# VHH binders against q9w197, part 2

Target 1, 300 residues: q9w197
Amino acid sequence: RLRLQDIPALTQDHCRMRDPAEVERIINEFVIGGPERMQIVSDFDYTITKQRTEDGGAVPSSFGIFNACQSLPENFKAETDKLYHKYRPIEIDPHMPIAEKVQYMIEWWTKSGELTSGFPFDQSEIDQIASKYTHALRDRTHEFFADLQRLGIPTLVFSAGLGNSVVSVLRQANVLHPNVKVVSNFLQFRDGLLDGFQQPMIHTFNKNETVLNETSEYYDLVHTRDHIIVMGDSIGDADMASGVPASSHIMKIGFLFDHVEANMKKYMDTFDIVLVDDQTMDVPRTLLSLIEKQHKLNLE

## First folded at step 1 (VHH)

Design g6 (framework vhh_8ghr_2)
Fold by ESMFold2-Fast, scan of step 1:
Structure g6 (fold): chain B 300 residues (1-300), chain A 123 residues (1-123)
Amino acid sequence: as target 1 above (300 residues)
Amino acid sequence: EVQLVESGGGLVQPGGSLRLSCAASGFSISSYGYIGWVRRAPGKGEELVARIYSGSGRTSYADSVKGRFTISADISKNTAYLQMNSLRVEDTAVYYCARHWGSSDYTEGFDYWGQGTLVTVSS
């Protein structure tokens, strides 16, 4: 039996747990089950990418990379900023019912699609900008994805951002291995002109739809994998693994950076492990290392 | 101007091999999505034979060709290939190279198609 006190990465001050006994139990289940029962479900923006750079600078979101492209209309950023200022307060409103918020998310996405239409655009512009931000991945992300590939663990990058940017960053960082699948919002073209986003839209409140599990080739790889690591930087990311088997053991890892004291209780109530200003993949990699060590012992 | 140009088709005996090439211009095949090979034979309609995801290199194949056909891509030449081995008379079809944008399970359509290349398997 592994004990939390014997795992250095989990005993650091920045690693917080509401229920350490439950975390210990899940880790031991993962170790016993081995890599063949594992899958990863991760957000991208501020989860695979850092919440801050080494010098404290801002990291662009996947949409931020797109907004920096030269082919966008002169007032594109100003118009998208207007939508952000209108809809973001609704998105994060703690008192509005989720069903009502969803209608506003649909409205926001519809209007964003209209702005993102009727002009020529080339993926190479996203690739050019994304190439500057491979250094903005969490420390040891390359090693983390290499571990996942070596262990044969399916990895779903599930983002409400822009998938064109997500794929570009991962590919150029050399971490988009065959076991990695990206589900996100992708640009659509009609007659050579940008025509909004492919349907359906992925937003904060629908990242848990079972349709992803029903129709994808990914479903065939994961429907029997009942040991899951979920990674995210927002409360909404915690339910990305909806639709998995009833026998599931889920470890939810939350990366908390912004307004730490105000958000700590909500994050600790929602995630099994809360990592405060930890710009590394060290905790996820430690979990994989424990699983791999036991797996190798079993093969001897 | 986006173009996909197939080549390498022809007449081959049963049990033989052919390699089809798909030369892309006006875009990079390293862009997100996948390149697929779709064939059309009389009576069968359209069949997606093989695809390769440009970001991950992941491949998939129709059951009818699995183990016999191999799809690959050469990013430096901006070209995708379909290596066809152990060819059968029922593989006779026009083979199209097609581009898909995105990896979403919701949208599997192709936005650009090549002109097609004929593969005939007979004596």
Scores: ipSAE 0.000, ipTM 0.191, lowest interface PAE 12.2, mean pLDDT 83

Design g7 (framework vhh_8ghr_2)
Fold by ESMFold2-Fast, scan of step 1:
Structure g7 (fold): chain B 300 residues (1-300), chain A 125 residues (1-125)
Amino acid sequence: as target 1 above (300 residues)
Amino acid sequence: EVQLVESGGGLVQPGGSLRLSCAASGFTFSRSGYIGWVRRAPGKGEELVARISSYGGSTSYADSVKGRFTISADISKNTAYLQMNSLRVEDTAVYYCARDTYSLGRFYEYSFDYWGQGTLVTVSS
């Protein structure tokens, strides 16, 4: 039986846990179950990518990469910025009911689709912009994805951002292996012109089992894998695996960077492990290493 | 039936040139996808050497081949090409043509969904 005190990566000051005994219990279940019961569900923006570069520079979101493309109409960014300033305050409003917020998210998405249509676009520009940000992946992300590929663990990258940018970054970083699937918002083309985004829309309030059930091909693949590592940087990301059986063991890892003192209580209540300004994949990799070590012993 | 067929490989001396062809059948090049050339040298992993966007014809190259290799596509013939100039011994590899369809609706599972059988390029003196 593994004890947290014997796992150096989990005893560091920046690794916070509200319930260390529960974390220890889940780790031992993962180790006993082995890689064949595992799956990963991860956010992309500020989870697979860093929340900051080492020099403190900003890391663009997946939509930020798209907005930097030269093939877009000259006023495209200004028009999308207008929508952002209108709808972002609604999205984060602490007093508005979620059902009402969803209506505004649908409105925002519809208007964004209208702006993202009727002109030609060279998708290779996303690759050109994204190539500048492969270094902005969390440290040891390449090793993390190599571990997952070696262990045969299905990995879902579940993003409310722009899937074209997500795929471009992962591909150029050489981590988009066959066990990796991306569920996100993708550009749609008709007769060589942009035609908004492929449906259905993925937004912050529907990143959960409902969207995954609509993609039954993935659900059918992973329904026997009831040991799950969930990774995210926002409170909403914790629900990405909410529809799995009650017998499932889920380890929720949250990356916290902004307003640490104000957000700590909520993140500690939401995630099993909270990583404060940790721009590495070291904790997820440590969990995989423990699973792999036991798996190799069992094969002997 | 979807198929990619490579041709044009062979034995060449250092400094020589070869042009590889990739003929696609069972589908037309997607305007929202990429066609790439991937090589595997003996005892080495895969390297993406060149990619061309079916939409806009934009190209990209690995640093190891920039200035020496040129990728192009003939939409009317549904064929992609890799012009290889100033070949080096280290360019010796099996070269694969691959379709890079990075949007499968909301699902994208991997970088390349269709591969050719490969064509051998040997650079030796």
Scores: ipSAE 0.000, ipTM 0.230, lowest interface PAE 11.6, mean pLDDT 82

Design g8 (framework vhh_8ghr_2)
Fold by ESMFold2-Fast, scan of step 1:
Structure g8 (fold): chain B 300 residues (1-300), chain A 123 residues (1-123)
Amino acid sequence: as target 1 above (300 residues)
Amino acid sequence: EVQLVESGGGLVQPGGSLRLSCAASGFTFSYSAYIGWVRRAPGKGEELVARISPDSGYTSYADSVKGRFTISADISKNTAYLQMNSLRVEDTAVYYCAKGLSYRPTGYGMDVWGQGTLVTVSS
């Protein structure tokens, strides 16, 4: 039986746990269950991509990559910024009921779709910008995805961002393997012109089982795999795998960088493991390594 | 290219007032997600004390400063302000101006930071 004290990556000061005994229990369940029961569900922006570079430089979001494209209308940035400033305060309002917030998120995405319509756009412009940010992936992301491919573990990249940018970055970084699925917001085209986003819309409050269950591809990946690693950088990401059977074992890993003191209590209450200013995939890779080691012993 | 420069820090006695300024260059406030003030006292973590969305005028404050601090932005001067009233010894910290990401609908990530300005509240 594995003990946390014997796993160096999990005993570092930047690796925080509300309940170390529960983390140890889940790890042992993962190790016993092997790769065949595993799946990964991960956010993209600031989870697969770094929250900072080594020099402290900015990392653009998936929408940030799109909005840097030169062929967008001259007022596009100004108009999308107006929507952000109007709807962002509503998104984070702690007193507004979630059902009411959802209606505002639908308004936001509808208006964003209207702005993202009626002009020609070439995907190659996203590809050009995204090529500059393959180095902004969290350290050892290539190795992490290679481990997942070798172990045959389905990996869902679940993003409320722009899927065109997400796919472009992953493809150009050579990590978009056949076991990786991207569920996100994708651009829609009609007669060579942008026509908003493909349905269904993915936003902060529907980034969970409800929208995922609308796709048969997701169901095929998850119905036989009840051991789940969830990775995210925001509180909403922790619920990406909600609604799975009670027999499931879920390890929720949260990457915390901004406003550490103010956010620590909420992150500790929400995630099983909180990684403070850790711009690496070392902890997720350690979990995979423990699973793989036991699996190889069982095959002997 | 994108820079935030803080000014206005200094020594003030308890109960006093101080106004911090954050001058932005390389971008306009109307195109920023939000401008925030983050403080760090020696041996303590970071605390977001106030933020403003310059385009919408939305503001929020930490409970520790609510009612005492006021954040504002002057788009024409491309400058944000933190008016600090009824200062307490525990407000002593280095205050950083920071810009949040404009096109991210989820998250509070800061992508540009100033160098910080020291505020000391002592008699």
Scores: ipSAE 0.000, ipTM 0.119, lowest interface PAE 17.0, mean pLDDT 81

Design g9 (framework vhh_8ghr_2)
Fold by ESMFold2-Fast, scan of step 1:
Structure g9 (fold): chain B 300 residues (1-300), chain A 124 residues (1-124)
Amino acid sequence: as target 1 above (300 residues)
Amino acid sequence: EVQLVESGGGLVQPGGSLRLSCAASGFTISDYASIGWVRRAPGKGEELVARIYSDSGSTSYADSVKGRFTISADISKNTAYLQMNSLRVEDTAVYYCARRGVDYYGSTPAFDIWGQGTLVTVSS
C-alpha cells in the first residue's frame, strides 16, 4: 500500500489536498487496477497550455489563436469582444441558475457563429499562429503524452474552446498520438466560406453531457475504464467525467493560478489535488509512474 | 485503544431506510480533520460515499448517494452517523467508518483508523 508521504511530488508546498486520505485511497485503487482500467479527461486551455509564460505573460486561448488571424474581417475582433464582455459575466455568475446560463451560452454561440460566417478562411493561418505556442505547453507535456501512449491510456482532450486551434497546437507539438481524441468546437465551411461552428456546441455547462451523445465511438473504447484522471483549470472542468458509473474512481486535478487566496477553498472543495502555480505535468506523470511501476511488477 | 465501531447494518427492502452509527473510543471525533464512510461491494472497488469535516462542519457526498444519504456527527455521543434513504439494490455493500488524522503542511496522515465494517443488504 502506497502512502502519500512516500511520494515526493505529492508532498510539495504547491500541491494542496482537502482530503489527503481520499487521494491516497484513489491512488492505491489506480495502482491495483493498472493501466487497462485508466482513462484521462483533460481541458486544453490553461490546463495542457500554461497559465503563464516564464516572463509572466498570458498564453492565448484556442479562440485567441483564431482571433489573431489576419484574414478575419476588420470588425471581427471588436464584435467578438462585445460578445465576450456581455456573456462572460453571465457564464461566471455564481447566483444565476444553470438552466438560465445555458440559454445565454446558446445565445452567445449563435451570435458568434453569425460573426464567423460568410467569408473565406484558410486553416493554415491557425497553423502559422499555433506554431508559435508549442512551447507554451506545460513543462514535460511531451513526456506526459508519451507516457499515456506507452501505457495505452485513452486520452480525451475535452475543450469548450476552438478545436481547430487545439488540434493544430497538439499536432505541431508532436503529442497528438493515436490514443488522443479531441472533442471541441470546430469551424464549419460551406462552399468555401466559413459557416459558423459544427454542431453541437460545447460550453462550460454541457462538457459532461456531450460525451455520450457525440463520442459514441470513444464511449465504446472507454466505458469499461472506470479509473479516471480529470484535469482542469476551472471549477466547471471538475464535472467532465460526471456521466461515468458511480463505481468509478476519479482523481480530479485542478490547476489554480489566478486569485489564489480567494479561490483556494472552492478549488480544494472541488478538486482532489489543487496545484498552485505549477506550470508542469509532474504530478499527473507521477500518478502514471506509480501505476506503471506496479503494472510491470505484476507482469513479473 | 483507539477504535471505530460501526452498527446499524442489516437487511432492508428497496426504497427503505437505515441509519449507520460509528462510535469512537480512545479519541474525540471533533479533534480530527474528518470522518468518512467508505463502502465496498463484491466485484467493485472502494467508494467514499460521505465525509464530514470537523474544522468547517462541511459535508461531501458521492454523486451516487447525493440527496439520499446524510452524514452527521453528535459530539456529545462521540458518534458519526450515515442516514441512508431511498435505498437501492446497488447500495448493497460493506460500509466502513474511517478517521483521518490531523494534517499539517508537507506531512499529511492517511486514514489511520478504520472500523470493522457493517454489511448492508438491500433486497426483497
Scores: ipSAE 0.000, ipTM 0.107, lowest interface PAE 24.9, mean pLDDT 82

Design k1 (framework vhh_8k46_1)
Fold by ESMFold2-Fast, scan of step 1:
Structure k1 (fold): chain B 300 residues (1-300), chain A 124 residues (1-124)
Amino acid sequence: as target 1 above (300 residues)
Amino acid sequence: AVQLQASGGGFVQPGGSLRLSCAASGRTFSSYAMGWFRQAPGKEREFVSAISGSGGSTYYADSVKGRFTISRDNSKNTVYLQMNSLRAEDTATYYCAADRGYSLTYRSYEYDYWGQGTQVTVSS
């Protein structure tokens, strides 16, 4: 039986847990179950990418990479900013019912699709900008994805951002291995012109595994994998593994950077492990290391 | 990893039709956007058509639009290219390709997995 006190990465001050005994229990279940029962579900923006650079500068989101492209119409950024200022307060409103918020998210995406239509666009512009942000991946992300590939653990990168940017960054960083699947919002083209986004649209309140009903073969691959590590930087990310029927043990890891004191209680109530200003993959890698070590012992 | 095998090519006269098939082996086929590309002797590889993982969205190159139709059957892990009104300039080796990211793209370098190809010859 592993004890939390014997795992140095989990005893650091920046690694916070509401219920250390429950974390210890889940880790031991993962270790007993081995790699074959594991799957990863991770957000991209500010989870696989850093929340800050070394100099304290901001890292652009996947949509931020797109918005920097020069082929976009003259007022594209201004028009998308108007939508953000209208719908973001609704998205984060703590008092509005979720069902009502969902209707506003659909409205937001419909209007965003209209703005992202009727002009030519070349993916190579996203690739050029994304090439500058392979260095903005969380420290030891390359090693983390190499560990997952070696262990044969399916890894779902589940993003409400722009998948064209997500795939470009991961591919250019050499971490888009065969076990990695990206589910996100992708640009759609008609007759050489942008035609909004491919369906289904992924937003904050539908970011859960029920959207994967479109991909039943993926469900068949992962439904026997009832040991899940979920990684995210926002409260909504904690639900990404919802809808896996046999899921019995989920470790939710939350990366907290902004307004730490104000957000700490909600993050501690939502995630099993809260990592405060930790721009590394060291904690997720430690969990994989423990699983791999026991797996190798069992093969002897 | 996914392996792709294209088939259905052959010799056909101008104005004829052929249906190409691309069979995928491996898991998660329905999560891949699929594309067809072709390469004629002495020419670079060019985009022909693409289809999203769900089949809800398609692209066509201007040179084949209205003549070719892409479709898929996720239960059989297969993508198809129905080619009608074939012309001499359609003569090429046809390749199927998969992009695991659900991205619907005409750029060959954005596809991760490629099949061996199937030869189509349109001649009198």
Scores: ipSAE 0.000, ipTM 0.183, lowest interface PAE 16.1, mean pLDDT 83

Design k10 (framework vhh_8k46_1)
Fold by ESMFold2-Fast, scan of step 1:
Structure k10 (fold): chain B 300 residues (1-300), chain A 122 residues (1-122)
Amino acid sequence: as target 1 above (300 residues)
Amino acid sequence: AVQLQASGGGFVQPGGSLRLSCAASGFTFSSYYMGWFRQAPGKEREFVSAISGSGGYTYYADSVKGRFTISRDNSKNTVYLQMNSLRAEDTATYYCAREKYPGLGSNAFDIWGQGTQVTVSS
């Protein structure tokens, strides 16, 4: 049986757990099940990408990459910024009921789709801009994705951002392996012109199994994989795998960077492991290593 | 108007080689990622390989790395799959596909022709 005190990556000061005994229990269940029962579900913005660069600078979101494209209409950035300033405070409001927030997210996406329509667009501009941000991936992301590919673990990148940017960054970083699936908001074209986003719309409050159930090919791949690592940087990310069977074992890893003191209690109540200003994939990689090596030892 | 025609399949012994071709028409070929997928009877469609519009980036499934090579000739609107060291497990109908949106899963590609059958048997 593995004990937490014997896992250096999990005993660091920046690694916080409300219930260390429960974390230890889940890790041992993962080891018993081995790689064949595993799947990963991960957010992209500020989860696969860093929350800050090495010099402390900001990292653009997937929509930020798109907004930097030069062929967009002259007022596009200004209009999308107006929507951001209106809806972002609602999205992060700690007091507003989720059901009410969902209505505002639908409004935001509907208006964003209207702005993202009626003009030609060359996706190669996204590739050009994304090429500058492959170094903005969390440290050892290449190694993490290589481990997942080698172990045959299906990996879902589930993003409320712009999938065209997400895929461009992952592809250019050489981590978009065949075991990786991206579910996100993708640009739609009609008669050579942008026509908003493909349905269904993905926002921070509907990132869950209900959306995934619409992808039957992916469901067939993962329905026997009831051991799940969920990774995210926001409270809503914790529910990305909520629709799986009750027999499932889920390890929820939350990356916390902003307003640490104010957010710590909520994050520790929501995630099994909270990583404070940890711009690496070291904890997820440690879990994969333990699952691989200890499972083999147990089978002998 | 978009059409893809795969060809070059056939019967081959284990360890043999085949080259598949996919002729494209009805779109600006050099602007799109192109992919190869395969499907054996009773199994799901599986990713094999993909190539960027310029040919500068290539991707391969682990099962075919080092044995298969994807290439393209934009002047001929054709993508190729060179298959070496073929195994019985490579037996499948092979489909070429045009990228619908960026990705390497089957759902990221939207155009499949009738495919070309590859049978590897002794």
Scores: ipSAE 0.000, ipTM 0.245, lowest interface PAE 12.6, mean pLDDT 84

Design k11 (framework vhh_8k46_1)
Fold by ESMFold2-Fast, scan of step 1:
Structure k11 (fold): chain B 300 residues (1-300), chain A 126 residues (1-126)
Amino acid sequence: as target 1 above (300 residues)
Amino acid sequence: AVQLQASGGGFVQPGGSLRLSCAASGGTFSSYAMGWFRQAPGKEREFVSAISTSGGRTYYADSVKGRFTISRDNSKNTVYLQMNSLRAEDTATYYCAATSKDYFTVGLDSSEYDYWGQGTQVTVSS
């Protein structure tokens, strides 16, 4: 039986837990179940990528990489910025019902699709910009994905951002292994011109069963895997696992950087482990190492 | 390079059905997203349908949605287009295409596809 006090990565000051006994229980279930029952569901923006660089510099989101491309129409950034300022306050509104927020998210993405239409675009522009940000991945991300590949653990990178950017960064960082599936918003083309985004639209509040229906092959790979590590940097990321088969053991890891004092209570109520200004994959990797160690003992 | 061979075209009456096949050789078929495009005489090449590398996502042009079904069999290195309720407007040469770009779930534009088959003629006429 493993105890939290014996796991150095989980006893650090920046590692916060509302219920340490529950975290300990879930870890022991993961260790007993082994790699074959595991799956990972992770956000990309500010979860696989850092929330800040070592020098304190900003890391662009997946859509921010797209917005940096030179072939975008004049005023494209200004028009998308107008949508952001209108819809972002609605998205984060703590008092508006989720069902009402969903209608505004649909409106936002519809208008964004309209702006992202009627001009030629080449993926190579995204690739060029993305190449500058492979070093903006959370420390030891390469090792984390190598661990997942070695253990045969299916890994879903689930992003409400732009999948073209997500895949470009992961591919250029050499972490887009065969066990990794990206589900995100991808650019759509028609007759050589951008035509918005491929369906279905993915946002913070959309129903996971819709996304699951579109990725049935991934579901077939994971339907027997009821031990899940969920990773995210926002409250909405905690619900990503609800789109996969029902699970009895989910470990939710939340990366918190901005407005720590104001957000701490809500993050601790939402995530099992809250990592404060931890720009590494050390905690997720520690969980995998514990699972792998027991698995090797069981094979002897 | 991937070589694609389309087949299954022919003459059919309005309301009839045809199944097109596209057999792939050279390279690993399961690594490619597949699309069907068509071109009528004097018209530009038009998107018809596409299927992701795994087969989990399918896309259809509005003009064929509900009538056509795309599928793939990775064990046979083949993509299919089942065409039902055919109309005179469906008359065209149908081309299958493959893209090695793993960052696309599905591409709808012909420029996103690297490899093309020779085409198979479909004629819907009474």
Scores: ipSAE 0.000, ipTM 0.162, lowest interface PAE 14.4, mean pLDDT 83

Design k2 (framework vhh_8k46_1)
Fold by ESMFold2-Fast, scan of step 1:
Structure k2 (fold): chain B 300 residues (1-300), chain A 123 residues (1-123)
Amino acid sequence: as target 1 above (300 residues)
Amino acid sequence: AVQLQASGGGFVQPGGSLRLSCAASGFTFSNYAMGWFRQAPGKEREFVSAISWSGGSTYYADSVKGRFTISRDNSKNTVYLQMNSLRAEDTATYYCAAKPGSYYSTPLTYDYWGQGTQVTVSS
């Protein structure tokens, strides 16, 4: 019934689709099912936050916010940079099998945890740094989260970054509403000292159902919601909702900014909607608007 | 009740090999870093080796590096220490220990300890 050609936000040049007919079908299923069947699963770094600022500058990741804290040991940044230079090439290696990459990711996060151990740390310092980056949220993120709260749609922010920073940014931006759950890596303290990260560790290759089972209370809330919007900026983010019933309808939205030409085919094959250099929540908000409009008509 | 049961010690001649095992129960083993420590008569307990919760990271004291290999099997709740090229100075009671999160080389930071297993290297 609803046609893509009648939805201006989905007909822009920067909104790319491998299969427009399939996108149209999923949208109509969402509209028919209404908000009660909906849930959102979203990455944080470079998905809820912008991939660039208006002037073209870079946005810090959730770990970048932590690394800017002054109470960290003098050599902390140098040691974490060494790990980054060793493991990042492995993480993005296009030829190495995922199973082999997973072992290196576990090694990287474990060594990072060891560097993040044995000293006192004041978590309020994360709040001070994060306060400077509430403006780095994708345009109309406040409105997007307000829409989700009004519609009663559970929203999982699922991040391989640092949850302490994620929570701080969302709270200070006034978007951490009761329907929003954050699953991420959180700092662990033992006898007043940092002791790495709380288990299980979340990395690029395990952001899926194996970790979601650890959030049983949240899973119990969402298991009846088989209409899902997945949002991410990397190929791995497309699998965040894996493990839900095969009968589920999933709309995967990918934000593409870096190496557009080289990555376009892979993103188009992986995501239903690929948004090229779109630093807004306009497309996700449009989907919610269509669902809400039909829901209001059905209540009349 | 938390229990760590170390086993596999014994008598061996210099240059020989032994494999120690530590069976864990009463906690979520896969969320804990595991360490091996040793204590010789009249000396303080010293660090030998440690392994991260996933098995992806391993750590060794300089005195055992290249000779000992630590590993774990999360499906069996067991950590192992393969000891090769044993020397008289390796003679000690070997203890396994567990701590949540990441590794530390100091005994004081470990929450749970086993009763130990005796290793004697003698000609």
Scores: ipSAE 0.000, ipTM 0.096, lowest interface PAE 19.8, mean pLDDT 84

Design k3 (framework vhh_8k46_1)
Fold by ESMFold2-Fast, scan of step 1:
Structure k3 (fold): chain B 300 residues (1-300), chain A 122 residues (1-122)
Amino acid sequence: as target 1 above (300 residues)
Amino acid sequence: AVQLQASGGGFVQPGGSLRLSCAASGFTFSSYDMGWFRQAPGKEREFVSAISRSGGSTYYADSVKGRFTISRDNSKNTVYLQMNSLRAEDTATYYCAAGTWLPSGQYEYDYWGQGTQVTVSS
């Protein structure tokens, strides 16, 4: 039986846990269950990408990559910035009920789709911009995805951002392996012109596995996998695996960087493991290593 | 506890000026980007202005650009909104908010203050 005190990556000061005994229990369940019961559900922006570079340089979001493209109309960024300044405060308003916020998210994405329509766009520009940011993935992300591929663990990258940018970054970083599925907002084209985004719309408050229940191919891959690692940088990311069976064991890992003191209690109440200013995949990789080590012993 | 205390509202005639202040406590003010929002009766809350944590970058809604100036004093944990050439359409409750520039350069607002009423009427 593994003890947290014997796992160096989990005993570091920047690794915080509200309930260490529960974390230890879940790890032992994962180790007993092996790789074949595992699946990963991860956010992309500031979860797979760093929240900061070593020198403090900016890392663009998936939409930030798109907004930097030259094929966009000259006023596109200004118009999308207007929507952001109107709707983002509503999205994070602490007093507004979630049901009311959902209606504003639908309005925001609808208006964003209207702005993202009626002009030609060269998708290769996303590749050009994204190529500058493959180094902005968390340290050891290549190794993390290689581990997942080797272990045959299905990995869902579930993003409320722009999937075209997400796919471009992952592909150019050489981590978009066959076991990786991206579910996000993708550009739609009709008659050679942009036509908004493919349905369904993914936003902060519907980012859960219920949206994926109609994807038969993915369901067939994951229906027997009730051991889940969820990774995110925002409180809403913690619920990406909602709708799984009650028998499931879920380890929620939250990456906290900005406003650590103010956000600590909420993150510790929401995630099983909170990683403070940890720009690496070392903790998720450690969990995989423990699972793999026991699996190899069992096969001997 | 995080607290944002907005003040400086009041009655003013068209063409007049007001200066709003938002005093922050309970968090590291210099680590947060600050914004001003307003809401008139029967209307949705709208963005007015924002300033980066360093004060090096400012944003303004088209309706207030050239008339309003946002500034901050990190030594006093206070953000200000200087409102000049006020119009009847500027009548609203004004709210200050604290958030963060994500590495992408996008604003995210985590904390909201109570409002201060601005009435522009002849």
Scores: ipSAE 0.000, ipTM 0.114, lowest interface PAE 19.1, mean pLDDT 83

